# Designs tried in a protein design chat: miniprotein binders against b1l550. Part 41

Target 1, 279 residues: b1l550
Amino acid sequence: MRLPEELLERARDIHSEAPSHRIKLDRVGSFGLKVPVEFKGFLLLAEADVWVSLPEGRRGVDLSRQVEAIYELSNPPKDPFSLCREAAISLLEKLNYADSSGVSIRFDAPLQDGESLKYYGVEISSIASDEIINKIRVEILGMTACPCTAELIRAYKSSEIAATHTQRSLGILEVSTKAEHPDPDKLASIIERAMSSPLRTYTKRPDEGGLVIRSLSNARLAEDVVREMIHLFLEEFGHLPEDTHILAAVRSMESVHMHDIYAERSFSLDEIRKEISSH

## First folded at step 21 (miniprotein)

Design ln4
Fold by ESMFold2, fold request of step 22:
Structure ln4 (fold): chain B 279 residues (1-279), chain A 82 residues (1-82)
Amino acid sequence: as target 1 above (279 residues)
Amino acid sequence: DPVKEAFKYFMEAYRLIQEAWRLLRKGSVERAAEEYEEALEKLEEALEIAKEAGNERLIRMIKKMIEWVKEMIEELEKKLKG
């Protein structure tokens, strides 16, 4: 049922009133929207959140304008990065009482795996205020082989067995920058190259054996993986603005423990360059 | 209306910046510099409108983007000469 439009002139505009408690809010928005995106030839249904800040003197947010900001830009489907950045700007225009706006878009990115596919997790966001900050988080699983156990087994006097425990490890790269979002495939590649071995969707037995043997020859601590991720990141993305912020992390699901191992380092490009040049 | 008009020019500029990023991925440095220069023109127009409206937050936003774009133009012009 649709009510008569004449009532709009008689009804109070609740959203534009002052609130009972004049407290600003940092994020007021619509979360869990489904938006179509085009990513590297794939049409995906991504999940999006949109929000704005709310000043202390305004009671509510015009929620339909928030949803309008992203859906107007999502038809026809386009790349999620432009959608994210432009929607953040559109939110500030449509809800100009806000000091800031934000958009997050999440999807599983397809990645070629030989003649098959695998995937990795992507979350991008853009926050518009005095500046526009573009953030991307990439998560992908790989395999790590423990070098400590490998060395103990090698050193065992009566043992001719080359062995160690291997496990899945989740690699994470998160980048915040004023420049464009980094290419998520490059970030995923950096993470995989830092691991002892990639994971495959499937292998035949001879290939499976080879993968495991390669992982033993590339045994790495979680700490080593994080350091290698940083090294590789600087090779690929060292040209980004000096105030670009990065988080590199690994969560290793250690096969011999009841718990995970976690290692991380956060830094700005300016900070890490000074650190490296001081050695 | 002036605030909305300033955002229109700002969005046009930002789309040109995104095109410059695309061109740089393809190695088209000269074309990317041209897109940044056109973006700067749109940003200067947005700034004038925002000043007429007296919107201080929008003025700060546009000014920061102008400074960023000027830095990018300088960097790309150095590449073109060297």
Scores: ipSAE 0.720, ipTM 0.914, lowest interface PAE 1.3, mean pLDDT 90
Fold by OpenDDE base, look of step 21:
Structure ln4 (fold): chain B 279 residues (1-279), chain A 82 residues (1-82)
Amino acid sequence: as target 1 above (279 residues)
Amino acid sequence: DPVKEAFKYFMEAYRLIQEAWRLLRKGSVERAAEEYEEALEKLEEALEIAKEAGNERLIRMIKKMIEWVKEMIEELEKKLKG
């Protein structure tokens, strides 16, 4: 049943009323929307958040307009990067009282692993205000082997390849820039190359053995992984604007401890270049 | 609505910028520069409309984007001459 249009004339516009407390809100919107996106030839159902700021003189946000903004742009399905950027701008247009808007899109990105698929986590965001800032976060699992334990075992028993404990480690790269979102596949590759070895969805016995041997021969601390991630990032993405902000991190699910080891570095491109050049 | 019209030109400009990015990924520097130049023209139109509307926030946003696009054009021109 659709309500008669005449009721709209009689009903108060609650959203446009003055609030009881004149306080600005930073983000008001719809979280957990599902939107179709096209990514590397795959049609994916992604999770999306959309929001705008709310001025102190307005009680509520027109939520229907927010939802319309992203779905109008999602049909037909397009790449999540352009969708994110354009939706953020569209929100400011549709909601003229907002001084800022934001869109976040999350999905698992498929990655080819031989005849099978593995995946990495992606979160793409765009925030529009005086500037448009694009943010991407990539998370992918790899394997690390501990060099400290390897050294202890080598000292105890002579071996060509020293035994050590191995564990899964989550690598994280987050990039915020006024430029284009960096390529998530390249970011995932940087993370994998920074670890002792990648993970595999499916391995035959000889392949599994080789993977472990590779890890043992390339033992790295969590700190080593983060430093290597930064190094590889600079080689691939050094052309980004100097004010681009990066977070490089690793969480190692240590197999000999009940807790995780975590390491991170946050920096801008101009900052890290100055640091490296001073050495 | 002047504000809506200004946003129209702004969105068109930003789509051109996105196309420039795509072209740069493919190594087409000259074509990318052309897209940025077109984007700049659209932004200048958007700015004039926004000024007429008196929308200070939109004016600021457009001005910052113009500055950035000009920087990108200069960088690409250096690459093409070098």
Scores: ipSAE 0.786, ipTM 0.934, lowest interface PAE 0.6, mean pLDDT 92
Fold by ESMFold2, fold request of step 22:
Structure ln4 (fold): chain B 279 residues (1-279), chain A 82 residues (1-82)
Amino acid sequence: as target 1 above (279 residues)
Amino acid sequence: DPVKEAFKYFMEAYRLIQEAWRLLRKGSVERAAEEYEEALEKLEEALEIAKEAGNERLIRMIKKMIEWVKEMIEELEKKLKG
């Protein structure tokens, strides 16, 4: 049921025509593609989006070439970071009328958790234009313990009872840079270390007790978690270009309230260094 | 097609840059500098072809990458001296 090839000679090339309204478009793409990737020894099925800019004088995007750009590079499965960056460049080659291209790849990354595994969310992207900008976002859950309630209870019983409310908190780090994508495991580690305690896939009773004691010993406000994330990020990644942009955030699912608390800071490396050195 | 040929050299250079990143993660500074130097050679070839093709956007892209690679080489040369 393949159509005859001679039709290509008779049919108009609709995509290459001028549009009825000459308006450029910022992103025209194929979203929700499934691509295999190899990440730290694991074969994962990731979800990808690919797009290009479309100039005012071109009616459409050659969609098959767009999809081809990433799938040709995904067999055999390889490192998602190289795939992301190279596909962005390939899009500009295949669709050379575009001023910019972009690729995003999303997957759940495995992380060792004792004798088991847990997972955290990763989204990487690469935007190619006059420059290539690499972006990574990681999200991982941890535990926070409220220091305000802990202090009140401590005062009530003169340290006879150690207690406070604890809750799951979602930590977020997002980094945009012209250098290579930061290692997502290192970003996840920074988030977890900033929390009162990590979450485990499962625990036996003695280990569960230890986890709770750890969280009480490291009680932190959501605001302090964000500050600690920034501090730890600067220690690990302060070598990145000065125009590197970071977002650090926490959404805390407060166990004693019906609503969440959110704290966030975005900055460039240049900006935060000036801020710190002004004290 | 000269535009496709220029992109071929650009991609070859970019893959060398990615190899330099891998080598730096392993502490191999001298080898990483060699990869950047080879990438620069590929970029200069890509630039000449892009200029002949008259592709201004590709010319800008290649020129910015050349500038960045030269900065990286300078940084690595400082590390090699001590």
Scores: ipSAE 0.723, ipTM 0.916, lowest interface PAE 1.3, mean pLDDT 90
Fold by OpenDDE base, fold request of step 22:
Structure ln4 (fold): chain B 279 residues (1-279), chain A 82 residues (1-82)
Amino acid sequence: as target 1 above (279 residues)
Amino acid sequence: DPVKEAFKYFMEAYRLIQEAWRLLRKGSVERAAEEYEEALEKLEEALEIAKEAGNERLIRMIKKMIEWVKEMIEELEKKLKG
């Protein structure tokens, strides 16, 4: 049912009114939209957030235009990177009173694991103002083995491969840059390689044994994992602009404790290069 | 609407930049440079339109993008000559 046009003529444009308090808002938008994207040959239903800033003199944002902007660009489905960037620009075009816009797209990315699939979490974002800043966050689970316990067991029992506690650990890489979004598969690979071993969706008996042996032979602290992620990141993505910002983090769900071990480092490429050069 | 027209050219330019990125991932440096050059032309057109419209924000955005694209072109030219 559409409201009669006559009623619309009588209605005030609430969004264009002066607010009761002249305060700028940083983000006003629609959160939890579902949009189709094409990623690595898969058609995925992703979650999307779209927003713009609101000037102090305007009461509200035209939210319908925001929704239209993202869906116009998502049909036909396209890669989430270009969708994110183009939608951010489109938002500024459609909502000219906004100083900035933003788009965030989240989904589970498929990753081949033998004849099966595993996955990693990805959030792709773009913020448009005077410049377009692209942000990507990748989260993937792996396995860590504790080197401290391994050393204790080695001291107790002379074995070539010392037993130790193992746990599931979440690795996180977040990159913000004016350049293209970094390849999420590469980021996921960096995280996995920084851990004691990757996880497997399914294991045959020989594979399971090998996975555990690998982890025991490559025991790493949470701190080790973060440092390794940074090292591997610099090798792969050191060509990005110097003002590119990175967050490397790990959350280890320690199997001997009820709590998690967390480690992180935030840095710009310029900052970390200076740090490394000083050694 | 000159503002809409300027955004049209800006969006076209940005799509060309995205294409350049795709080409670079495939190792096609020369073709990528061509796309950047075309993007630069579109941005320059967008800038003139935006100036006529008097949209200061859009002007700033386009100018910054032009500077960035020029830097990218210079980097690629160095790769092609070296």
Scores: ipSAE 0.786, ipTM 0.932, lowest interface PAE 0.6, mean pLDDT 93
Fold by ESMFold2, fold request of step 22:
Structure ln4 (fold): chain B 279 residues (1-279), chain A 82 residues (1-82)
Amino acid sequence: as target 1 above (279 residues)
Amino acid sequence: DPVKEAFKYFMEAYRLIQEAWRLLRKGSVERAAEEYEEALEKLEEALEIAKEAGNERLIRMIKKMIEWVKEMIEELEKKLKG
């Protein structure tokens, strides 16, 4: 049963009232929305969060208008980046009492892997206020081979290919910029190329042997992976605005330890260029 | 509602900026500059409406986008000359 629409003329607008405690809120939103997106020919079901700031003089947020802002733009399904950015603007328009709005969209992105697919994690966001800031986080697993153990084993049996422990490592690149969201496939590629070897969905024995040999021949510390990610990022995305902020990180699930190793560096493009130029 | 109208022009401009990004990915520098120029026209329209409405936050938002778009146009024009 639907209630008569004319009741809206008589009912108090609870949301527009002043609250009993005049405290502004930074994020008031609807989280965990299911949104269809089109990504490189794939139709994916993504998860989205939408929010706005709430001034101290307003009691509540018009929740249905928040949800409307993103769902109106998601039918038919479209690329998640334009959806994210445009929804952030739409939120600020529909909830014009807010000083800022935000949208985040999460999905697993497919990559071709031989005759199969593999996936990596993507989370994008757009925050609209006086400026529109676009952020992307990419996470992908790779293989690392420890150079310290490799050197010890090499010293024991000189002139042979060194053996060492290998493990999965999670690489992370996070980019915040006024410009377009970076292509997540390029970010994932940077992370994989910084590792000792990529991971595969499956391999046949000859290919598996080659993969292991490659990883042993390209042994890397977690610290070196982070440095290589930064180097490769600058080659690919050095054209972004100078105030673009990047986080590069690795969490290595060390096979011989009970704990993980973590390495991280955050920087702006301006800062890292000056650092590299100073030697 | 003039604030809603200003946001309409702002969104139109932002969609043109996104098209410019797509064109730049394909190497179409001249066409991307044309999209930025059209976006600037829409932003100037949005700014006029926002000023009449007296919405200072929206004015700041539009002005910052105008500044950025002008920088992008200048950058692309330098590439076309070189």
Scores: ipSAE 0.732, ipTM 0.918, lowest interface PAE 1.3, mean pLDDT 90

Design ln4
Fold by OpenDDE base, fold request of step 22:
Structure ln4 (fold): chain B 279 residues (1-279), chain A 82 residues (1-82)
Amino acid sequence: as target 1 above (279 residues)
Amino acid sequence: DPVKEAFKYFMEAYRLIQEAWRLLRKGSVERAAEEYEEALEKLEEALEIAKEAGNERLIRMIKKMIEWVKEMIEELEKKLKG
């Protein structure tokens, strides 16, 4: 049912009114939208958040216009990177009272595992203000083996490859840059290589054994994983702008505890370069 | 609307930048440089329009992007000469 046009003409524009309290808001938008994107040959239905800032003198944001902005750009479906960047710009254009805008797109990215698929979580974001900042967060599960327990078992049984507890660990890389979003597949690869071993969707007996042996032979603390992630990241992405910000983290679902072990490091490229050069 | 027009040129420029990125991933440095140069031209047009409109925010945004694109061009030129 459409309201009569006469009613629309008489209605106050609530959004443009002065608020009861003149306070700027950082983000106002629509969260949990579903948008189609094309990624690596797959058509995916992704979750999207869109927002803008709200000046102190305006009561509300024209939310319908925000939604229109992203859907106009998502038809036909395109890659989520350009969609994020262009939508952020479009939001500023359409909502001229806003001094900043943002778009976030989330989905599970397919990753080939032999003839099967595994996946990693990805969140692609762009924030537009005086600059356009591109942010990407990649999360992928791997396997870790505990070197401490391995050492204890080695001491006890005198084994070269000692038994130890293994667990799933979630590796996280988050990158914020004025440059292009880093390749999420490369980020996922870095995380997997930083673990004791990757996870596999399916394994045959020989492969399963090999996977476990690899983990045992490459036992790593959560701290080791984070440091390795950083090292590998610098090798692959050291060419990014110096003000690029990185979060490297791991959450290990330790199999001998009810709780998780977490480790992280946040840094800029210039900061970490100085740190490494000081040694 | 001069603001809308400025954003039009800005968006076009940014799409060219995105194309440059794509080309760089493929190893096409020369073509990428061409795209950046074209983007720069579009940004300069956007800047003039934005100035006419008196939109300070947009002016700042465009200026910063111009500076960044120029840096990118310089970096690529160094690669091409080396």
Scores: ipSAE 0.789, ipTM 0.934, lowest interface PAE 0.6, mean pLDDT 93

